# VHH binders against FAS-associated factor 2 (Faf2): the designs that were tried, part 26

Target 1, 346 residues: FAS-associated factor 2 (Faf2), of Rattus norvegicus (Rat) (q5bk32)
Amino acid sequence: MLPFRFTYYTILDIFRFALRFIRPDPRSRVTDPVGDIVSFMHSFEEKYGRAHPVFYQGTYSQALSDAKRELRFLLVYLHGDDHQDSDEFCRNALCAPEVISLINSRMLFWACSTNKPEGYRVSQALRENTYPFLAMIMLKDRRMTVVGRLEGLIQPDDLINQLTFIMDANQTYLVSERLEREERNQTQVLRQQQDEAYLASLRADQEKERKKREERERKRRKEEEVQQQKLAEERRRQNLQEEKERKLECLPPEPSPDDPDSVKIIFKLPNDSRVERRFHFSQSLTVIHDFLFSLKESPEKFQIEANFPRRVLPCVPSEEWPNPPTLQEAGLSHTEVLFVQDLTDE
Short names: E, the ipSAE of ESMFold2; O, the ipSAE of OpenDDE; V2, 0.75 times the mean of E and O plus 0.25 times the DockQ between their complexes.

## First folded at step 14 (VHH; framework vhh_7yz9_2)

Design m1 (from x2 with I102Y; at its last look DockQ between E and O 0.47; V2 from the best seeds 0.00; counts 0 for: pae O 6.6 > 2)
Fold by OpenDDE, look of step 14:
Structure m1 (fold): chain B 346 residues (1-346), chain A 123 residues (1-123)
Amino acid sequence: as target 1 above (346 residues)
Amino acid sequence: QWQLVESGGGLVQAGGSLRLSCTASGFTFDDYAMGWYRQTAGNEREWVAFITSGGSTTYADSVKGRFTISRDNAKNTVYLQMNSLKPEDTAVYYCAADYEEYTDLGEYLMDYWGQGTPVTVSS
């Protein structure tokens, strides 16, 4: 009877294989992996009760990711709904209090039916031979790998022993992975710190250079301003001198002392110096102003005052006197003392 | 902080070529395996190509012979040369990095992901 069963199973497998080519297995399309897990969990609880290991609430990929990230063991259970040993295993072994305690304390636990698309997908990856199927997965040598497989009906005590053995055998690798990660993290942190320090230094240097440039520019501008002011002042002085010379050249000749129409004027300058010159009565007060203006010792701006009576002589054209009066019109006598007042600072 | 920045996506005609680039920062690039994934609207992210830290390459069957993954460690950059593009290749392409080089578990568990670059292949 043995050869017939073998042939039958082989033929059935071939037929199933051939049918897979004709009708894609509906389980091949995973549309809601989370739904598959949740559905299995509900079915499991309905059938076996709520006393069970904590099911990982996520996809197989998520479970692997978390196991990798946390450097934990992941126990994967694939449930064969139609297998004769599945119920007994779940009821007697998986839900045993000691097993629950072990699993919950030392590993993540992911489970799904192979009749669900997500479970089927995982089944294709892990390639179980029989049920119940358990795989222990961990990060080893930079790879998530199956480090233990338990297939077939197993008693609670044996399950505990086998799982413990697998974990103990691989504990050194887990420790090594933790150390490696720590080292890598430290290195990364150090590099980051170095980079930050470098950037900070660069910024500081740039700022220093900017400030230096600004300072240089400020100094340059100040110097330019000073030079411009000096040039302007020199030009002003030159112009003033030229104007004085012009006035001097344009002065009428000095009348003779014997000229009855001459006026002798003694000018008292602000520096207490005295200058005397003769003018003609018919000459405008502008002439005496021009004379004083032409003197080197005269202020840049000045007015001429007479003492008897005290008055400022209108020697410069103004709104009141667009044409300055003559010496005669101004009431000057043959000999006059006039006072020059400096108005330069006014 | 680690960063993956994809570039080179865009519109291309069927039969055309495109080269994607992904530049990495914030981790030791030389020690990481790099991968390209693609995702279409409403679908899961699909693995496209993988290159180990040592330079070994693997490709999805759908892109084998058409796509080439390469890396330049000096530039911290991984490339995906896509030739003979088809409308079916239209997707957002993601760059990813993983410290681990291989898994026999049917899953690629990437540590870092880029923001993605869109590729549209017109018929």
Scores: ipSAE 0.417, ipTM 0.794, lowest interface PAE 1.2, mean pLDDT 88
Fold by ESMFold2, look of step 15:
Structure m1 (fold): chain B 346 residues (1-346), chain A 123 residues (1-123)
Amino acid sequence: as target 1 above (346 residues)
Amino acid sequence: QWQLVESGGGLVQAGGSLRLSCTASGFTFDDYAMGWYRQTAGNEREWVAFITSGGSTTYADSVKGRFTISRDNAKNTVYLQMNSLKPEDTAVYYCAADYEEYTDLGEYLMDYWGQGTPVTVSS
């Protein structure tokens, strides 16, 4: 058992563990970058006075971002606390009134000590060789770019001349970038307006189609209602015909004309037709109603009247007449004329 | 208005893979550079990968060989394929966009940012 994989990973793990204890420069671990900037500002004012260029109050990343967004020059100053020329530069050059005026009017100014973590981080990025150190940064050809570097002690008149030269040599790039951004913004506004118009047209088309669908459904439902009403009326009519047929089948036979208890009744129907039939005196008046109901010509609702005396015959069981009388009990003669009165619309 | 929406985050075991997506809306992004960043609690955002409008790619040393950034201009979408994931890759991943290319000033500056999608790599 001499597994190379196990031994190899164990050695690498030991090496990686040991590397954790090699200490990087403490300045490379930034913990309070804004504090580093503010600390430098306060130290500067204590040493050199309050008449100085306006310091950018923020991190290096924030200063770069603002310079890019606003299309401005950014001047970065890295202060070497231990360098013998730093004090003279700050007193004689940065605090000179004409330098203050130039910096305040034409650029953003960010400054930090390289003894502070934020300043050291910027030092690692800009890789200055000596102090004092200045870098001019701007957006050029779609990149934030160092367009000038000044290293070492410089007198205020020379500083003004060199900063002005750097800016003048690069100003056309900022003008070009500004014009191109405006064109791009106008195109984006136009596209947004076109997208909104397209979505509005889609919503309008969808609403029109939804209304067409609803109209078709409403028409279909109306047609179904009409058809259901027709079918219901047909069913009612069929039920009525079936009832008429059942009553016809249940009628007692017509008595002989020779029967002394035979009653001949002549019915005068509402359509002025006449129907004759013989009944037996012993039969209930219900047979008269059932006979008339069984006729195809009869109304759906009717009553039966006699004239001498004028009266409505109780031929149908009702709450007043639960058991209708016989023809004899109703006082009908051997020959009788009865009138059928239509009640269908009551 | 311009918007970046990330998706595809989640929980994965070490050695596994995830694909993150970021979709731009409101405008086409054919002319924009795109990037991915990540952030753990209490730390600054860390740059992960960058892709130019023309498709050229650049990666942080910590992810080279494991992560691949790509873009699909027809879908206005940028992708981050993350392979061989490690617990150290656990972070909230942010999509970013900018018209300008990255800078050599120690920063990759982006003007537009998404809301982030969390990625957790467990051991």
Scores: ipSAE 0.280, ipTM 0.690, lowest interface PAE 3.5, mean pLDDT 84
ESMFold2, look of step 14: ipSAE 0.181; ipTM 0.627
ESMFold2 (binder alone), look of step 14: mean pLDDT 80; pTM 0.808
ESMFold2 (binder alone), look of step 15: mean pLDDT 82; pTM 0.829
OpenDDE, look of step 15: ipSAE 0.017; ipTM 0.413

Design m2 (from x2 with F50A; at its last look DockQ between E and O 0.27; V2 from the best seeds 0.00; counts 0 for: pae E 6.9 > 2)
Fold by ESMFold2, look of step 14:
Structure m2 (fold): chain B 346 residues (1-346), chain A 123 residues (1-123)
Amino acid sequence: as target 1 above (346 residues)
Amino acid sequence: QWQLVESGGGLVQAGGSLRLSCTASGFTFDDYAMGWYRQTAGNEREWVAAITSGGSTTYADSVKGRFTISRDNAKNTVYLQMNSLKPEDTAVYYCAADYEEITDLGEYLMDYWGQGTPVTVSS
């Protein structure tokens, strides 16, 4: 939607705004404006005594800035060094206890001699015309505004009445601005809280998603490991079965019972079953191991023992027996009982 | 209350361009007049450009026609587009805000200042 009016400012307003920006910083020239104010304070105490309102220790610009920031009245006093009424005003009015109390309790007080550069500049800005000169300044409608001027000699009671009147007539503007600042601050705090709540929610969502992702990956990896272990175990068992079948097919034939070199062996297996088979005395003991390995009920790892005398038969090549002996060389009789011992866990 | 943060400064050759930004931390930005100032070592701070809360602009004679000030109230940001830069434009550039639209006092006030962003224009 378009604005109802084409402009919000007059040409004069624009010009005055620009002048505010091109003016030099009050501290930009070679001058000592704080020194001018401190000099007045010291001169005041030497001439009029130490009982006086608290002087603002800083430049006019600093006093204006502090009054604006703190929402306080600023009383500006301009002193004429060579003016009789300035002397009387300082002695009689500014040193009066009731005036001191009023100024100290309700306002900032800035004072300077117009014979010093800082005081003279303020005199020109406030269009000071005669002495003593007082101006009351405050924030009004977002502007630092002169709301009262007192020119010429004034007695303490009249000064109190005039200053009080000016402040009472204008206090509502300061109260209104204080309320508006509080409202702006509350809005800013609320927005910050909303932004912080959003960021906290976002962080919580991100952490929640990270934990879900970690859990899914950990579960998937665990499932893959279990599956690989199952496949490896199945392959191992299949390989074992195939080896047993190969050994069975490669066994020499069983000799006839009538063969004089036949050896009948009864094997006692770990499951208490018995298996009988005939072998030839000329065969290697490896044939015995291969026969037993080919049995479905045999342990995966075993050894073969004879009992009389008790001994382990070398049926598998080892470092002691690279070529296992024949049944004859091992001293077996025509009928033997051998024991198969399970070594799977050893 | 408002923080002013300048950015976009740096080193540029004569005849080049830079765009400075100044972001305010707050939504009351719309009520403020904004300005750009610059300062070289040992010298007073020099006004460069200003833009009112209503959008009217003014410029120092030394930059007129080369620099453009603008604002984006939705982003709480004021910009200074600097074109046809000269070595004499070398300075630290400051963003400033003035809450008061017009003052009756004739005294020079700025409510808030940024920390500054350096601009160097080499020949």
Scores: ipSAE 0.023, ipTM 0.430, lowest interface PAE 6.9, mean pLDDT 81
Fold by OpenDDE, look of step 14:
Structure m2 (fold): chain B 346 residues (1-346), chain A 123 residues (1-123)
Amino acid sequence: as target 1 above (346 residues)
Amino acid sequence: QWQLVESGGGLVQAGGSLRLSCTASGFTFDDYAMGWYRQTAGNEREWVAAITSGGSTTYADSVKGRFTISRDNAKNTVYLQMNSLKPEDTAVYYCAADYEEITDLGEYLMDYWGQGTPVTVSS
């Protein structure tokens, strides 16, 4: 009867193998890895109680990531639901107080059933031969590496001894990784500081250049303004001179002293100088204004005043006198002293 | 601040070729392993290829013989030459960097990720 059992198991294994090729294992599709872990945790607690190592609440990848980041050992437990030794292991070894204490204090603990898609995936990666299955994983030589494997039923004391041995054997590597990471971090910080310093320097230089440019522009504008003012003043003076010349050229000839219709006017200028000229009674007061205006020593703006009676002579067209009166109309005598008042500053 | 910037994605016909680039900044590129991952809508990121700091390359079986990963340390750039593209290669491709060796253990192990570049292969 012995040969038939062996053939039956081999055929069944071959059939199972062949069926794996025909029907994709439903466990091959991981849709909710976190759900798989949570489900396992609940099932575990239901069967074995709540006194157990702290389960990592995340995917296998997350557990690896945290183990890497924190430079910690990761203990991975793959639970075989159908294996005869799984219950005994969980009850007697994994949930032993000393084991719980060891695991919680020194390593992360990730566990899942191989009947769950997430557990199955991990099983495919770790390739366990039997159950219970434990793997210790750590960062070694820049790679997350399985540094210990425990397969089969194990007693609590032996489990503690083996886990401790694995950790102790690999402690030097962990320390080395920590030092390397520290050095790397220091280097990075230093580089960052250097970069920041460089940028700060660059900004400072840019600001300095900006200020210089602004200052140059300000100076240029000031110079331009001064130049424009000078040009304007020169033009004004030139125009004034031209106007004086024009007025001089347009003056009527001076009457003869023997002309009975002539008026001798003595002009007292603001600078106390005196100028005298004759005019005709019939001439407009504008003529005497033009005469004074044409003089080099005369103010730019002035009015002519008579003292007897004191009055300002309307020599320039105004609203009141659009046509300035004649000398006669203005009441001037044959000889008059007129005072020129400077209005340039008004 | 570290940055990975992917480029070169786009639309290509089946059987065509595309070259992706990823430029790194903010870390010592020469010391890091670089890798490419791809992700389709609703799926997890799949490892595609990796190159160590020393220049050793590894590939997923699905792209082996068709894709080539390379790096130029002078340019802080990693490349993925994709040849003989198939519709199944349609995905967003992500560049990743890791100081440690990049493996197919999972996306969570990577230190730095790019924003991704889309690749569409039409039938």
Scores: ipSAE 0.176, ipTM 0.652, lowest interface PAE 2.4, mean pLDDT 87
ESMFold2 (binder alone), look of step 14: mean pLDDT 81; pTM 0.822

Design m3 (from x2 with Y108R; at its last look DockQ between E and O 0.49; V2 from the best seeds 0.00; counts 0 for: pae E 7.5 > 2)
Fold by OpenDDE, look of step 14:
Structure m3 (fold): chain B 346 residues (1-346), chain A 123 residues (1-123)
Amino acid sequence: as target 1 above (346 residues)
Amino acid sequence: QWQLVESGGGLVQAGGSLRLSCTASGFTFDDYAMGWYRQTAGNEREWVAFITSGGSTTYADSVKGRFTISRDNAKNTVYLQMNSLKPEDTAVYYCAADYEEITDLGERLMDYWGQGTPVTVSS
């Protein structure tokens, strides 16, 4: 009966191979890899019970990724649904308490049926010869690599021994990978720190330059303000002098002492100096103001006061006196002493 | 923190060219293989091109002869020059980095992924 089975399987394999050329294997299209894994897990539990290694709940790619990231062993089981040894293996070996303990403690475990698209895909990659099929995968020399393959029916004790052997044989590589990763990380941290330090330095320099610019600008503005003030003051002084000269030029001639209509005025200036000049009774008080204004010794702003009676003479046009009165109208006598009060600081 | 930032995507007419760039930060770029992937709505992400840390390049059959992947380690940047673009090339293109350069497990395991840049090729 043995030769017939062999021939039948070979013919079936040939037929399957030939059919692959005619009809794409429906398993070739993976549409829901997670669903495939979950479905297998349920089927497995229904058939063999819930006492089994912890199935990785994700795609083959995810399992590989996590194994890579965590630097762990990944045990991959491909289940052949139609293979005669699959049930025995699952019941007696894979679900043995000692095997479960070993797998759960030391490796990730991913499993799928080859009848599912995801399992079939993985099968195409790993190229198993027979079932049950186990592959141990780890990161070695920057490559995820199959470091052990177990094919065929195996007893629990033998399974434990073989898995342990594979792991022990490759433990040094795993340690090496961990060290390398750590070194890379350290280097990266150092680089980052250097970059940060550089940026900080650059920012500090920029800020310093900004402050310097601001200070220069502030100084420049202050200097400009001072210059403008000086120019304004000079202009003011010039204008004042010009005005004094103008007033002096416009003064009526001094009356003769023999003129009966002349008034001798003695001006007492704030500096206790005295100035005297004659004016005509008919002249406006503006004339005496203009005279005083034209004097170099006179304050910039002043008023003229008479003592008998004490009064401020309206020498400048005001609301009350739009036209200043004449000396006569102001009640001045032939000889008067007038006091000049400085109003410059008022 | 690591980052991959894609740029250069956009609208292009059929037969046109586009150059994608991906700038890496937060990891030692020189040690990583870099790859480009693309994804259309409702479909799985498809591998497009790969360049090892040593500069060896591989291409998907669908883009072979039209696309060129290159890298500039001084700029931490990987490029994808896409020529003779077709409407079928319309997708979001993703940059990816992998410390692993060679795999025989049927798939590549990328460590880092960018956010993607859209490429639309109009007929």
Scores: ipSAE 0.376, ipTM 0.757, lowest interface PAE 1.8, mean pLDDT 88
Fold by ESMFold2, look of step 14:
Structure m3 (fold): chain B 346 residues (1-346), chain A 123 residues (1-123)
Amino acid sequence: as target 1 above (346 residues)
Amino acid sequence: QWQLVESGGGLVQAGGSLRLSCTASGFTFDDYAMGWYRQTAGNEREWVAFITSGGSTTYADSVKGRFTISRDNAKNTVYLQMNSLKPEDTAVYYCAADYEEITDLGERLMDYWGQGTPVTVSS
């Protein structure tokens, strides 16, 4: 079950904030807080050597934030520059190898002089009584809380024992917070996985429906194309039949066999059938084409040949023969055999 | 993956009003305290308003009486209603979420931060 968190600002917090504006100390307005820490570190190394705990390189607020985030202890050292015990503590306790090892392995370590603005701000919050001053801070009961204070000169063995005691007494709170954070993270991951699975299923369903719509549309267009092709062929066939009927109706009458200007023509069709018809010598060769076109058995496209001499008769207007000649002008005899060549495939 | 997305910023005349919104995802919104912060270029972020998971509200003195923070847990959204706006309210406004209480030192210790929405109040 997830714990509920309560936050508040106390009347004391408001009062402390207001007091800062009424009676400012020069140190109360921090202008270069990281510089204050770096300056202290440099001064520390000059005075006491380079063998020391690793200093947190950042503001007190940053150190608090990192300790909260990482669920680590934060050890805060406030240096009293003018206190007689400061040099002894730094040289003999803080720089002892076993103390360095403990601090470096188990906690964040933030240190500053109380004469610097950043150190003074922390001093106002922690309200040390004497130097050297150490405070241990950790996340406890959902607040960054001072869980131990060490004031006054202390020997390195006692420092180790007291720091270890404070950490061991409070480790349970950090373990509890770690477990609770892990549970929240696992719940968020599970919910994200469930949401991702749902969205993936929804996208798959939408893609499947989109493809089905595309298939239906493609089939519909194909059906429409086939229907249009069928209608076009039916209309073509109808138009051809109507034109054949028109030509048949417009044919001049067959002249009498006794007519001296009568021409009897025997047509040899591509299907080896024969048709005979009489024409008048004065008629245009187009009459021959119109007669053959009107026959059911004639090809859609054909040409008409004579054999003696072999020639194609100009029965339809063309570039060479814009006005087809008469049967007389084409040199046909009173009896003629003409051949019909199928040109439909050409 | 958590996310906080602010919206509703823009340009407004002095004395006017704006309503900022912040929509959360990727965490259990109901359990988190929510806050609004603001920042001008070159300065630290300034706390503006805070609302607990239980609905208790707290405001910075500079906005008290003019701004109202509220939350709608059904929409995973926190709001900042800004009335009687002044030119000094001009800033980028950030939404923030925290499972844990702000410390006694008043330091900024929020777990999650939004990307910010600019607000400009003209004279």
Scores: ipSAE 0.019, ipTM 0.476, lowest interface PAE 7.5, mean pLDDT 82
ESMFold2 (binder alone), look of step 14: mean pLDDT 82; pTM 0.824

Design m4 (from x2 with A33Y; at its last look DockQ between E and O 0.48; V2 from the best seeds 0.00; counts 0 for: pae E 2.9 > 2)
Fold by ESMFold2, look of step 14:
Structure m4 (fold): chain B 346 residues (1-346), chain A 123 residues (1-123)
Amino acid sequence: as target 1 above (346 residues)
Amino acid sequence: QWQLVESGGGLVQAGGSLRLSCTASGFTFDDYYMGWYRQTAGNEREWVAFITSGGSTTYADSVKGRFTISRDNAKNTVYLQMNSLKPEDTAVYYCAADYEEITDLGEYLMDYWGQGTPVTVSS
C-alpha cells in the first residue's frame, strides 16, 4: 500500500481510503515522450502542411540538454488543441516563410500538445496562462532560464520582432558563457598536463630508488657470499692441516733397517723432492697413503705409481679395490721407488 | 581526464541505512554542481538529490526527509546518506556533475556521469 514510514491504525485507515479517491491526471504519467512529439508533428502536418519550422525530434529534457551544450536558444511551443486561436497561429504565424526561416536559422524548436503526457509535463513546469504559448529558453548565468514568454495570438511580423528582441537582448550572455567555457577547458587541460608530469616524475623517482635498493642488495649479497666462501675455505684448510697431523701421530713405527721384512721406499713427490721411509711387508698400502698425506708438502689429493711393473697402487679403498692389499700382496721389493701424482684439481 | 567514482552500495534490509560516496577528479570540484540519480531495470534514470557549489540542497519528493546529500570539497567527494530505506529504493545509483544548473525548468540534466553503484533493499 503506502510507503512504510510510520503508521497508526485509525490514521492509516483514513489515509488509505482517501488516497483511493484521489486519482492522478492520466497525463502525469509519461510513458512515450518521443511518441507524443512525433504524434504532434504528424497532426501538425495533416492540418497545416509540410512547410513549417523544423521540429526537435526528442524529449523536452533532450532539447534542454542540447540547447545547453550547444549554447543555443530553445523555443518551446505548447499547443492548446481546444483553444480557438491555435489554428490561426499555426497557419498564419508559425508557417509564415519568414518565421520558418528565423526559427530554423537561430534556435532549436520543440513543440507538443498539452493534451499529451509529455506536453502536459512541460506545461506543469512552464505554467502557461493562455494559448498559443511560446517560451524562449537559454543558458544564462550558469542556469537554463526562461528569458521570454509570448502568450496569446500574435501576427507573424510581430512574432519575428519579439523573438529577435529577446535574442538580441540576451546574446551577450551566451557569448560570455562560451568564453568562460573555453577558459575552463584550457585550465583543465593544463592541470591534467601538470598532474601527468608530476606522476611521471614520481614514477621515475620511485623506479630510481627501486634500482638503487636492488643494486645495493645485490652488492651486499655478493659480499656476503664471498665472505662465506672465504670462511669456508679457511675452515677447510684448517681441517685438512689437523687431519694431516692426526695421521702422522697414528702412523706405525718405522721398522728397523735390520728387520728382514722391512721395505725401504723412496717417494718422488710432485715438487721434485724425495722422501724415504721404511715399511713392513705385512702393512696395508693404506699406510703408504697415510704417510704421504701426513707430509706438509704433499698434495691434498694424490695417487701413487710404481714403475716395475708400471701401475697405480691401490692405497685407498675404491670400487675396484675395497680393501687395499699389503705391501707384500702388491708385489713390492725390499727397495722400491714410487711416484706421487697430484690429483688435487681432478 | 575527468572521473567520477561511486562507492558504498550493497545489500541492506528494509528500514536500514547506506552511505554512498562519489570521488571526483579532473575538474575544479568546488565550482561544480553535484547530484545523485538512480535507475531501475527497464526505466529511465530518476533524479534523487542535488547540491550546488555553495552547498544548497534539493531533493526529489520520494526521498525528502530520508536522504541527505552533502559534499566535502577538501576530499573532492559528494555523499548520499540514505536512511529508512524501502524496497522501491532498489536501483543503480549514479553520481553526476555539471558546471551549469537547469533546475528552474523541472529538470536536472547532467553532462558528467559515474559508472554507478548498485543498491538492493530486501524486504
Scores: ipSAE 0.362, ipTM 0.733, lowest interface PAE 2.9, mean pLDDT 84
Fold by OpenDDE, look of step 14:
Structure m4 (fold): chain B 346 residues (1-346), chain A 123 residues (1-123)
Amino acid sequence: as target 1 above (346 residues)
Amino acid sequence: QWQLVESGGGLVQAGGSLRLSCTASGFTFDDYYMGWYRQTAGNEREWVAFITSGGSTTYADSVKGRFTISRDNAKNTVYLQMNSLKPEDTAVYYCAADYEEITDLGEYLMDYWGQGTPVTVSS
């Protein structure tokens, strides 16, 4: 009876292979991998009860990812719904309290039916020969690798022994991976610190340069302002001197002492110096102002005051006196002492 | 923080060429496997090519002979030269990095992913 079963399975496999070419296996398209896992879990619990290893609630890829990340063993169970040994295995071995304890404590557990698209996909990858099918997967030599395969009906004690053996045999590799990961992490942290330090230094240097530039600019501006002020002052002085010279050139000739219409004026300047000059009675007070203005020792701004009676002489055109009066009109005598008051600081 | 930045995507005519670039930062690029994946609307992300830290390259059958993956460690950049582009190559292309060897079932195993760059091949 043995040869017939082998031939039947081979023919069925060939037919299945041929049918795969004609009709794409509906399981070939995974549309809801999480749904597949959840569905299997519910079916499993309905059939075998809730006392089972903790099912990883995610896709096979997610399970692999977590196993990789956490450097844990991943036990993969592929359930053959139609296989004769599947029920016995699940009831007697997989759901045994000792097996549950072992799996939950030492590994992640991912399971799916091969009748579900997700399970079928994984089946294609792992290429199981018979059921029940278990694969132990771990990170080894920078690759997620199947490090153990258990195929066929197995008793609880044997399952425990085999799983334990696989884990123990590969424990050294896990340790090595952990060390490598730690070293890599340390190196990365150091590099980051160095980069940060460098950037900080660069920023500090840039800021220093910026400040220096600002200071230089500030100094330059101040110097420019000072120079401009000096130039302006020089120009003002030059203009003033030119104006004094012009006034001097425009002064009427000094009357003769013998001129009956002449007025002798003694000017007392703020510096206590005295200046004397003659003017004509008919001349405007502007003339005496111009005379004083033309003197080097005279203030830039001044007024002329008479003492008897005390009054400021309107020598400059004003709103009240658009045309300054003549010396005669101003009531000056033949000899007058006038006081020059400095108004420069007013 | 790690970053993968893809560039070079765009519109190209069938038979044309495009070069994608992915620049990495925040990890030791020289030690990592680098890969390109692509995804079309409504479909799963598929592996296109990967290059090991040592420079060994592997390609999906669909792009073999047309695409070339390369890396410049000095620039922390991986490239995908795509020649003889077909409308079927239209997808968002993703750069990925992994310290471990990249496998065809390893999409979720990748340590780092870029944001993707779109490639459209017009007929």
Scores: ipSAE 0.255, ipTM 0.694, lowest interface PAE 1.8, mean pLDDT 87
ESMFold2 (binder alone), look of step 14: mean pLDDT 80; pTM 0.802

